VHH binders against o67189. Designs and how they scored, part 16

Target 1, 350 residues: o67189
Amino acid sequence: METTIFQFQKTFFTKPPKERVFVLHGEEQYLIRTFLSKLKEKYGENYTVLWGDEISEEEFYTALSETSIFGGSKEKAVVIYNFGDFLKKLGRKKKEKERLIKVLRNVKSNYVFIVYDAKLQKQELSSEPLKSVASFGGIVVANRLSKERIKQLVLKKFKEKGINVENDALEYLLQLTGYNLMELKLEVEKLIDYASEKKILTLDEVKRVAFSVSENVNVFEFVDLLLLKDYEKALKVLDSLISFGIHPLQIMKILSSYALKLYTLKRLEEKGEDLNKAMESVGIKNNFLKMKFKSYLKANSKEDLKNLILSLQRIDAFSKLYFQDTVQLLRDFLTSRLEREVVKNTSHGG
Short names: E, the ipSAE of ESMFold2; O, the ipSAE of OpenDDE; V2, 0.75 times the mean of E and O plus 0.25 times the DockQ between their complexes.

## First folded at step 4 (VHH)

Design p44 (framework vhh_7uia_1)
Fold by ESMFold2-Fast, scan of step 4:
Structure p44 (fold): chain B 350 residues (1-350), chain A 122 residues (1-122)
Amino acid sequence: as target 1 above (350 residues)
Amino acid sequence: QLQLVETGGGLVKPGGSLRLSCVVSGFTFSSYDMAWVRQAPGKELEWVSSISDSGGYTYYEDSVKGRFTISTDNAKNTLYLQMSSLKPEDTAVYYCAKEDYSWDYSGYFDYWGQGTQVTVSS
């Protein structure tokens, strides 16, 4: 079956499907996380998380079929991340892929959720083993919500709490977060707490409260702090992100994207291209993000950005090839940067 | 103003067919998932069918699968429910509903129509 996350979430908990294996993918990752949170609540101790980069082939097959032999079988929800890394472990032989497909097809006692951190392309979905999963299981897509739907969600939430938000304050909030649902949820909740006495939210209030450094989870706050070289605060935010269940690879992906865009902008600046036009060419079209990227460009040299990209590639390689903890590698990177900054400031002290 | 107007209900014998229509105005029809929900006499509301905003995905209550077909005509801002092989248990008021996300990102029926009565009896 093929379906959207919206309809799948609505029906799964009321009328569970006959299919047992599902691929969850898409651009609105927060909707997938919301579904998995509800799944964990329903299954409790029978909610099992597997990491494809860590699990062996035999352990994986056992986890899919394993039920309690004492007191009968109880259904599990088995969630696997980094499935692509698991596929690399199986090798390139057709026989290994056929075994995997057969094991997945024969899942009867448990539900299995294969979770991707991005939207899969048609080529990936039409290739094995996902092609076979589409035939006996389900493909669930979390498509991007329109800006209008996101705006209405935010407006309804403020109205529900008796808060009147000015139009320019609302537009600023939406642009500040880039219509990112995870960030919007965190910022809106902060603003609701601030305006708990049913006050009107003005642009100035939103600028003060929404942009303040918070110990609450915010992936883009982490990226912002790191690119502005506030490594001490970046470390604190990283710890919060991990405690809230944000996967390190997701943080790496966003950070790498920003670093590459910034490097491209430095290259275009050297060629004499207009900065505003250059920003639009790399997808930065709103005025708030343009302001942010200008500050990042001012804070980082071309060499700084090249070194950041190389460091991120090294972290990715070490986590994948040597099975090193990505979180610890990120902490080591940030600590190293902080240490170099302290040494530089000490030598300049006089 | 948001407006959903249902038509096409009536009296039909078991095994018969009916086509329900819902004309929508006041919002961008193709931007929202749409649903049919029914209420039989003395029972609670029961979801019947949904169609995604793109029209690419359709969903049905088990009891109506193979008998009912949900579809849209975006040019006419109209939602349809083609009902065939009707049974006495299909007797209900049928409502057209607009679906959306709540703040917790769960689905709900954001707005309902007036309803149209379907009676299946001999």
Scores: ipSAE 0.235, ipTM 0.655, lowest interface PAE 3.3, mean pLDDT 81

Design p45 (framework vhh_etentamig_d1; at its last look DockQ between E and O 0.47; V2 from the best seeds 0.00; counts 0 for: pae E 4.4 > 2, grease 29.5 > 24.2, SAP .677 > .668)
Fold by OpenDDE, look of step 5:
Structure p45 (fold): chain B 350 residues (1-350), chain A 122 residues (1-122)
Amino acid sequence: as target 1 above (350 residues)
Amino acid sequence: EVQLLESGGGLVQPGGSLRLSCAASGFTFSSYDMSWVRQAPGKGPEWVSGISDSGGYTYYADSVKGRFTISRDNSKNTLYLQMNSLRAEDTAVYYCAKEDYSWDYSGYFDYRGQGTLVTVSS
């Protein structure tokens, strides 16, 4: 049985399921983490975490064993991370997989949660041992929430804290975070802390506080400068951001989101669509953001945006696949762009 | 303002069928999971069935599994509950409920309708 994490959470904490083994996967890892946090709270000392890449087969089976050496068989919640790595360790031997499946099937008192950090593909779910687990256990999926739902969640959170957020401010925040729940959580918490005294958040305040490490360092400033092709200043701001401990991947995510939106808008514009309508369709509803995006569109050709997207993808790939320094890659990118700009200016002045 | 309006309730004989509808307004219907809950006289509320925002996932209480079918039409902002093989025990006021998702998941439902009465009696 496949269920959403929302329904699963409701059911699990109110009426525990008969099934004992569950696979947790999905695009929205925040939801899984939230569930696990609650699970940990509920089970306390009986909450056990296994790392599939670190545990031996024997340790794994022992951990799943319901035989409590200590007479009082308290129900345990066993959370397994990196299960794929564990499976790799087991090898391709059919017998080992069968044993694993048997052990999982025989879990009667404990709950076992196999947690994946990504959405599993259909093929993965259809392969052993997950195929079997799906038959006697449950598959729980954390799907990406709609933008509207995310917006409502954020609003609700602010409201719960007695904070009123201007609509423009909210839209700005949502757009900047790309509706990423993890990022939103962090920024919302920051903003809540900031607003503790005022109980009102304005657009200006959100701009100042969101993704800010210091009063003088803002990720959005970097993105703004980059998109407006002020590469020299962008490079300076980047260095400042990094110095303050902002993770380069966060910068990349925001920049990628903006680039993709801009590219989409450019394409829509070419098709003759109304720009305002198009902006709204990609989630840009705030007038201030619309203004900014208009400026970005003026500053960048379709080709420029395409190249930017490709460059960002390359940076991501090199960072992830080749373990290159993301910061250096970004610097190189900016430097390269700066050089090109200088050459263009010298060729026309001349 | 969020509004949920249930309809379709009535008197039915055991073994009969009813189809409940819930018209939703005041929120983005397609973005929320929806549920049916019921309350019998003298009893507490009971969750009956749930459906995901897209309709891709459906959930049922054991008491109604195999007999009830929940569905939704997001284009019409309408939730449905097909009730077959009705029993006396199914007699209750049936409520359409908007599921409450929060950061901490502290709530189950944030809104429900006025309900529609289903009476199963011979």
Scores: ipSAE 0.084, ipTM 0.540, lowest interface PAE 2.6, mean pLDDT 85
Fold by ESMFold2, look of step 5:
Structure p45 (fold): chain B 350 residues (1-350), chain A 122 residues (1-122)
Amino acid sequence: as target 1 above (350 residues)
Amino acid sequence: EVQLLESGGGLVQPGGSLRLSCAASGFTFSSYDMSWVRQAPGKGPEWVSGISDSGGYTYYADSVKGRFTISRDNSKNTLYLQMNSLRAEDTAVYYCAKEDYSWDYSGYFDYRGQGTLVTVSS
């Protein structure tokens, strides 16, 4: 079976198909995450998440085989992230892949969702085990929504609350978020709250409110808080990101990318390069992003950034070499930094 | 204003074929997934078939799979439904629908045409 996430959602929650194993992939990751959020709401305590890079082969197969031997229990929804990393643990031997395919084919009482954080190429979908899953289960794709559909959705949300948005303000918001639905949902909800009495949004107001620090979940908010050394809020946002199913290694990738760019900018600045030219050399061309990176450079010394990079490398190594929990290692890092800031403020230290 | 104009219905014997068309205007047709929805006498609306904005993915209700083929021509702003091996149970008014996404992923169909009647009778 091959279908889109939009069509799959229409039938799954009312008259689900007979298949029990599904691969979810695609460019529009927001659609996958909203489907999984509804799945979590439906299954409650019977909603199980497996991380392929952290779980053993035995635990993986046990989770797929778990059943209640007596009535009253609901079927289980098993959601698997990092399936590619799990496949690496199995190795490349044909017999291990045949065992995996057999287990997946024989899922009878539960639903299994194999979740990818990107759109898979046809070559990937035509290789085992995914080729077999397409035969006895389903492949569900979340294709990119058109910019026109996204614009009309955003307009509809403002109109539902009676809020008039200037055309320039709307265009700015769409461009700033890159038409990203997750970011748009969060920012639109903030703007609706902001404009709840006035019922009008101007360009200047959107520029002031969009991407402000909030309790809303996104990876860039976490990175912003960490780089501005608001470790207490960063810890809260981290917990929210994990609860929404954002992969901890993606958080590490984005944070490491920013840290490396900032360190590079510090070195270029020391060598006398113009800061705006230096920013463009590391891919920062948007004026809003330039403003944010200038604030990150002000908040962090070159030594701060070097130590951050080394800490992130250690966290990644410990996660992989010693099978330690990436999220807990990030929490420990943030906690130690928060404690250091408290001691500095108390001791008059520099 | 969004306009959806269905045509191609009529009276046909069981086992026969019909091709439905839907002319779309008032929106960027190529940016939206489209569907066919039908309503039989005395029953609620039933989703029949859907097609992605590019035409690369097609979907069918179990009741019509293998007999109906949905297609689109984005250069003509036109949606089609080829209906083969028609049965009495296919008797309904058929509506062309623009699919839209919502924040809560509840989805909805925006159909505003009068529809086109398909009657399958011996």
Scores: ipSAE 0.071, ipTM 0.516, lowest interface PAE 4.4, mean pLDDT 82
Fold by ESMFold2-Fast, scan of step 4:
Structure p45 (fold): chain B 350 residues (1-350), chain A 122 residues (1-122)
Amino acid sequence: as target 1 above (350 residues)
Amino acid sequence: EVQLLESGGGLVQPGGSLRLSCAASGFTFSSYDMSWVRQAPGKGPEWVSGISDSGGYTYYADSVKGRFTISRDNSKNTLYLQMNSLRAEDTAVYYCAKEDYSWDYSGYFDYRGQGTLVTVSS
């Protein structure tokens, strides 16, 4: 079956499908996260998370077939992240791929969810094992929401709370967050708390609330996109942040902090340290940030992080020595990375 | 105020064709994904087909794939469902539905129209 996350989340919990194996992918990752949150609530201790880069082939097959120890042979919801890394471990072995496809096709006792952190392209969906999964299981896509749809979602939430938001305040908020659902949820909830008695939100109030946050949620999307190597979108978000008064030095400070933490985590990983303990040692205690940092570590090699740190140091030095605009130096860096990504993909793809 | 008005249903013989239309008003039609949902006599609602806001992506239930085609005309605020090779089991009231999300990102149909009856019989 091919369906959207909208249809899938509406039907799965009321009329469970005959299919047992599903691929979840798409641009709106937070809709997938929301589905998985509801899945965890339903299955409780029968909700199992597997990491494809860590799990062995035999452990994986066992996890797919074993029913829960809790609830007397009750089915499990098995969620697999980093499935691409699991496939790399199987290598180019046709017999091992055939075995994987047969195991997935024969899942009867559990539901299996293969989660991708981006939208899969037609080439990936048409190649094995996903081609076979599309035939006996389901492919579920979380497509982007339109800007108008996101705007109405935010406006409806303020209205539900009896808060009247000025049009320029609303437009500022939407652009500041880059229409990112996670950032919008966090910022809107802060603004609701702030306006709980007055019931009015002006542009000045939205600007003040955004600037009062020590974690600078308003730069999170930029840092996220850059560390996930989506340099095109990072450039666009950078322009938005600067146009709304976010100081370049503030962006540099957050980015540098993240880069140094990630580099430290790579070093600790090489020395055999437990990743969870290592993340806590560098101040990453929140489960959401731990998940994000895991994705950043996967997207960046130790050399990638070293080069990022050196580039950031160079930007700082050039702004001080040559009086060059920090924003322009960041733009130049991102543009250079985008060009190198194109060259690298051409070289590695053929 | 969201309004959806379905039309085009009727009596048709097995193997025949019908084209359903849905006239939308009260919202920015071009910004929302749309669906067709049907309900056969004595059965619960069944999702039939969906289309992205631009019309670039379409999705179908297995029961209708290859026979039904969903399309939209954003300039006319109209959704269509072309139904070919109709079967007795396609007999149902067909509803036009606007797809939306609550603040917790739970999907729901914000509004459904009154429906249009399709009867496939000899």
Scores: ipSAE 0.543, ipTM 0.829, lowest interface PAE 1.9, mean pLDDT 83
ESMFold2 (binder alone), look of step 5: mean pLDDT 81; pTM 0.823

Design p46 (framework vhh_surovatamig_d1)
Fold by ESMFold2-Fast, scan of step 4:
Structure p46 (fold): chain B 350 residues (1-350), chain A 122 residues (1-122)
Amino acid sequence: as target 1 above (350 residues)
Amino acid sequence: EVQLVESGGGLVQPGGSLRLSCAASGFTFSSYDMSWVRQAPGKGLEWVATISDSGGYTDYVDSVKGRFTISRDNAKKSLYLQMNSLRAEDTAVYYCAKEDYSWDYSGYFDYRGQGTLVTVSS
């Protein structure tokens, strides 16, 4: 059987399936975790967690068949993580893989859940032992929710509490979180608490609750425009930041941090590394920032980022060694970039 | 008291069409997303389709995409399921259900009544 996590979680707890072995995989890991939390709540002491990198073949088979209270009185929910590592231990030994498939096929007293932390590709699902599991058990996919469905979920949560959310406030919240269900839950719950008395959420209120430090928001706007090569707007925002008393060293620190992270990500991208995991390795865990960094990577070549880093190092050195105004050096940098873009636009086509 | 009354089921040939109806009462129909769920003989409940309170959003289980269309009439407090290109595997008792939104989507089985039987047979 093949099904979605939405369908599976609705049916499993009301009318448990006859199938006993299930593969849980997909992009929406939050829904897999919520299903497993309910499973743990239902099974209590009969909820067993196994780690495929640690468990032996014989221990695994024992766990699949063993029931509590005289071998039949209470079924168990057996959850295995790192199943790929377990399969690596079996290697290319045909007899041992055939034994695994036979043991899984013959599970009758317990439920077995094989959990993957990512979406499996068609090649993995069509290969043994998962090919056989699809025939006698179930493959359950936790697909990313559509943007429209996520929007409806969020809107219903506010309506449920009697909170009227402005359309631009809702869209801002969805974009800020990049439609990440886990992040949306956290932010929506925070906003519901904030609006508990007034029962109205405006764009300004969402911005205030999501960003408690206005100085960081303003510096981020400057960095965003610069990295997207909107140099004219970046110059205007820079002037605004300085007029409001934002320290030039703070601007330089944030910009330099972003430039170095982007250069590292560009290098990892060229090596074929998973971009999402690479972003997390450099501290970019917020889905809004992940979306922004993807835009920055698209807008900037590796050479562009190298040149930006060198220019920022030069600005830092000149401001310290020659007492030159950091703001003026940044303006000069942006103006030179703007002039180059004008030249490119007029020479286009040859 | 929430009441949901399904109708429109019957015997149909493979490849045929049926239109199911659901009459709702006892709650503010226009404020709730609605779904169709089904139960095949000897099987568990299976979610089939959902429609938002305004009708602006719809979603379907993969096996019925392109064949089934969910719709609603808030003025008449009625929910519909247009079923085309019916297959033997679509044989089931069909229920309409009021949606209950949780972050984990666990609340979809708020349904009542006897359902309506759809039998697809040659």
Scores: ipSAE 0.136, ipTM 0.467, lowest interface PAE 3.1, mean pLDDT 80

Design p47 (framework vhh_7xy4_2)
Fold by ESMFold2-Fast, scan of step 4:
Structure p47 (fold): chain B 350 residues (1-350), chain A 122 residues (1-122)
Amino acid sequence: as target 1 above (350 residues)
Amino acid sequence: QLQLVESGGGLVQPGGSLRLSCAASGFTFSSYDMAWVRQPHGKGLEYIATISDSGGYTYYSDSVKGRFTISRDNAKNTLYLQMNSLKPEDTAMYYCAKEDYSWDYSGYFDYKGQGTQVTVSS
């Protein structure tokens, strides 16, 4: 079966499916984590975690068929991380892959969850052993929630508590978290506690209360500082984001999106189109975001934006082709820009 | 403001077929997963079929798998359920349900409207 995490979550805990082996993958990792948290709560001592990079083949097969030795239900929930590394250890031999598929097909005593930390490509899903798992088990995808759904979820949480949030405050919160569901949950809960008596949230209050601790620095602040050419602060924010556990690909995706939108706006501006209408055509409808993008357009020439896009494409290529660390490539990029600004200021100010 | 209006139910003999429709309004239909939920008289709700926002993923309860087909038309804001090989056990009030995501996964789907009655009897 192929299904979404939303469909799977509801059905698994109310009327468990007959299938026993599942692949969990997708962009919205927070939803997979919440499913696994509920699974751990249900199975307790019968919740087992295996790491594919550490486990031997013998231990792996034993764990899939083993029943619990603790009191209560004999059935286990077996959660497997780093399954790709386990597959690498098995190598390319057809007989070893056939044995793996046979063992997975014959799981009857336990539920097995193979967890990926990213969205799998069609080629991976069409290759063994996942092709066979799709046949006798399930492929469960945690698709990223649309910005509309995330916005409505946040509004619903405030409304349930009787809290009115200003449009600009809401847009600020959504942009500063980059629509990251985990960060939004933490910040929304904090804001609900703050506004429990007042029942109103303004932009100034969100700015003051949300992100008040250094560990809550988000991707949008990094992008904002970079686009305003404050490279020194951008470097410090980048280090904080990585320390907090923000994925480098998320940073690259948001930055690339903003650079492309800004380049499009520069082109439309050259054609004499109304800037407000141009912004709306690229999805920038809120007054706060329009103000920010106007600042970015002032700070960057068309050539600046072209060079940024090319640099980001180079970083992406180097991380993929040469297995270079994306974070280090971003740091190198920012350091290079900072050094150029120091030289420029010395040349122009002397 | 959110409204879901079910139709297409009726009396049918065992082995017969029915096609249910749900007209949706008051929200961006194409952004939400949808479900068909049924409730036999005096019993609890059962989620029998779900479909993703794009229509690319479907899920069926074991009780209807192979007999029922869920589909959607995002251009018309309409959800469908094709019911074949109907059994007396399929007798229930059928409701159209919209995704009601919760960060704690409580109340995954909500439903609205009066439903449409399906009665399978000789």
Scores: ipSAE 0.022, ipTM 0.475, lowest interface PAE 5.5, mean pLDDT 81

Design p48 (framework vhh_7ocj_1)
Fold by ESMFold2-Fast, scan of step 4:
Structure p48 (fold): chain B 350 residues (1-350), chain A 121 residues (1-121)
Amino acid sequence: as target 1 above (350 residues)
Amino acid sequence: QVQLVESGGGLVQAGGSLRLSCAASGFTFSSYDMGWYRQAPGKQRELVAAITSGGYTRYGDFVKGRFTISRGNAKNTVYLQMNSLSVEDTAVYYCAAEDYSWDYSGYYDYWGQGTQVTVSS
């Protein structure tokens, strides 16, 4: 069977499908994670995770076996990550792939979910073992919602609460989140709480409240100060954001998005493209954001933006690979930039 | 398997009334927003009426005061009462379902096959 994650997650928990093996793939990873969270909640101790890069062949096949040693058949949900790495481990041998396909085809008592962290190409889906899985199991795709559909979803959420949101306020919210469904959920819920009595949201109010636990503290303020090279104020705002419980990954994501868009705009400007048209091509359509991005472009050279991107990539890598505190790495970055600015400002003898 | 099955369409004279029903199966009906859409030949599909899981209703401007949407959660059915029908109401009418929660994204992910409504003068 082939189906979407929307249809699959609505039906899976109400009526058990006859298929037992499913491939979950797609651009909208949030929906796959949501499904797996509900699956874990339902199955509890019978929810098993296998990592294809770490597990041995025999452990893999044992985990997919149909019967308990102690005589009870308890339905399990087996979730497989890094399946591609497991396939590489099996190598090019036809007999090994044939064995894998037979084991998957013979799953009757358990559910098996093969999870990919990206959208699979037609070639991958048409190749073994996924070609066979499509015939006896299911392929479940988590396609990203179009920008138009995401906009309508957000509008619907406000309308259901009787809240009227200004068009420029809505566009600001959508562009700042990059149409990310998880971040939109968080920010929309905060804005609904804020506007619960007055039932109106203006651009100014969205700017003040969005990406902030407090009306006076905002991830946008941090990004704005950093891109305008006011590192001292940026450092103070960062400390406030963290004290209010704003997640470091949220800060990094927004900052990285802005840096990449600015670098792209610098390149398009160098090629002689109209700046307003270039900004619209990277999703910057409202006059407020256009004005802000113009100020960021004036404050930063192409080299400044390249160095910012590289620094952000290092912070991300160090936090993930060396388990270092993202906040401390951001503070170190800002302090280093502040020190360079002080040295530069004292280059002229008083 | 999720299914939406429309019924109640047919031929009616201008000024008459029809009641459409949409029987839903394969999901927790009470948790879903339900809607009615219509599509006339050569035109895009347009919203006629919608009802949320919480009972909030919305209507297209062209049907306000003439059509009423309602739901029966015990019977897993959504209804469209159509009064004072005009020739311009001639279309295929589609039932649709969408989850309001952030856990399920999509805009009326499930569609029925449609039921024909023809209004003659």
Scores: ipSAE 0.015, ipTM 0.246, lowest interface PAE 6.6, mean pLDDT 80

Design p49 (framework vhh_etentamig_d1)
Fold by ESMFold2-Fast, scan of step 4:
Structure p49 (fold): chain B 350 residues (1-350), chain A 121 residues (1-121)
Amino acid sequence: as target 1 above (350 residues)
Amino acid sequence: EVQLLESGGGLVQPGGSLRLSCAASGFTFSSYDMSWVRQAPGKGPEWVSGISDSGGYTYYADSVKGRFTISRDNSKNTLYLQMNSLRAEDTAVYYCAKEDYEWDYGYFDYRGQGTLVTVSS
């Protein structure tokens, strides 16, 4: 059997397969890891991990056949890492390889999962013992999902909860997350909670909830206002965030991340790097976020960004070393910036 | 209540090293597989590394394999990530995560504020 990790995970826990030995490989290692986490939850103490570089040949074969002693022959899930190292240990001996294939073919009491930390090449899959495993067991691949597949997964998830998502809202969500599966999962769960009663999700609602810490409070709005040098509004938004229970360290984390990325972009600009390539190199691939970062770069000099980073580092240090309130230090920073801008923009009559 | 508190991040030059720590409370730490998940600005979360409940088995994303080492001390309810040969691409907020599941796939429960790692010259 050959299948994808998505289809395999969907069916394995509801309809046990006849096959008992599986190879898990692919580019999307996170999906393999999450499947194994669910597997561990189901099997509990009957979940067994083996390392091919450490285990002896006899211990390996015993682990594949042995069932739970205290559970009346309850099956185990046996997960094997570093299988390539186990194969190297067996050497190029045909007899040892044939014994391994025979033992794997005859697994009947347990499920065996051979896990690779990368996508296997056609030559590896066509070579023994994997060639034989493909015939009596299953090869499960965790490929990167296409944009269309990700879109359909998101739509299906909303539909399962009885939520109708507007086409513009969906496209915005996909674009904002850059089609990243993990980020989409987190955003979709927030949006499902938000739309639980209304059962309709509009573009305006997605814009309010995406990267929002609540429907009435948005850390992104604070960061946006600060980076665009609207310090007066930034102060008001900061006070709102704190009043609604947003942790100051969360605000510092997001702001610091943005400031550093912008500083890096200024340095790449000085080296003559194309701005779009530079943004992609630091992880900004989404067109909406690219537009925002272009605005931030226009509003801030390299020196502005350097001073922001240093100020944020000092706020972090002062809050930890001197037990000073992080919020008050942020307010002091913003107030200082506001006072400087007022002096700079003051008109003397006329 | 599950609580995870990350620390150890900071500014470091390319090729440098940092060690991250995560203090866990509110659950039986020694009974759960743990992971490190990172999020670069403007990007979604990326799984980095995982460790079994006993600490005997470790797993790494291809992007960090050979450079990062995950470990745990169950007597102290603490998870660690030793990061060597750091690159600009490693710049992210790093989260400690308890392995859990929902959706069609499992997920990582990361509830802490994270710790910022900045790799720049």
Scores: ipSAE 0.012, ipTM 0.134, lowest interface PAE 9.2, mean pLDDT 78

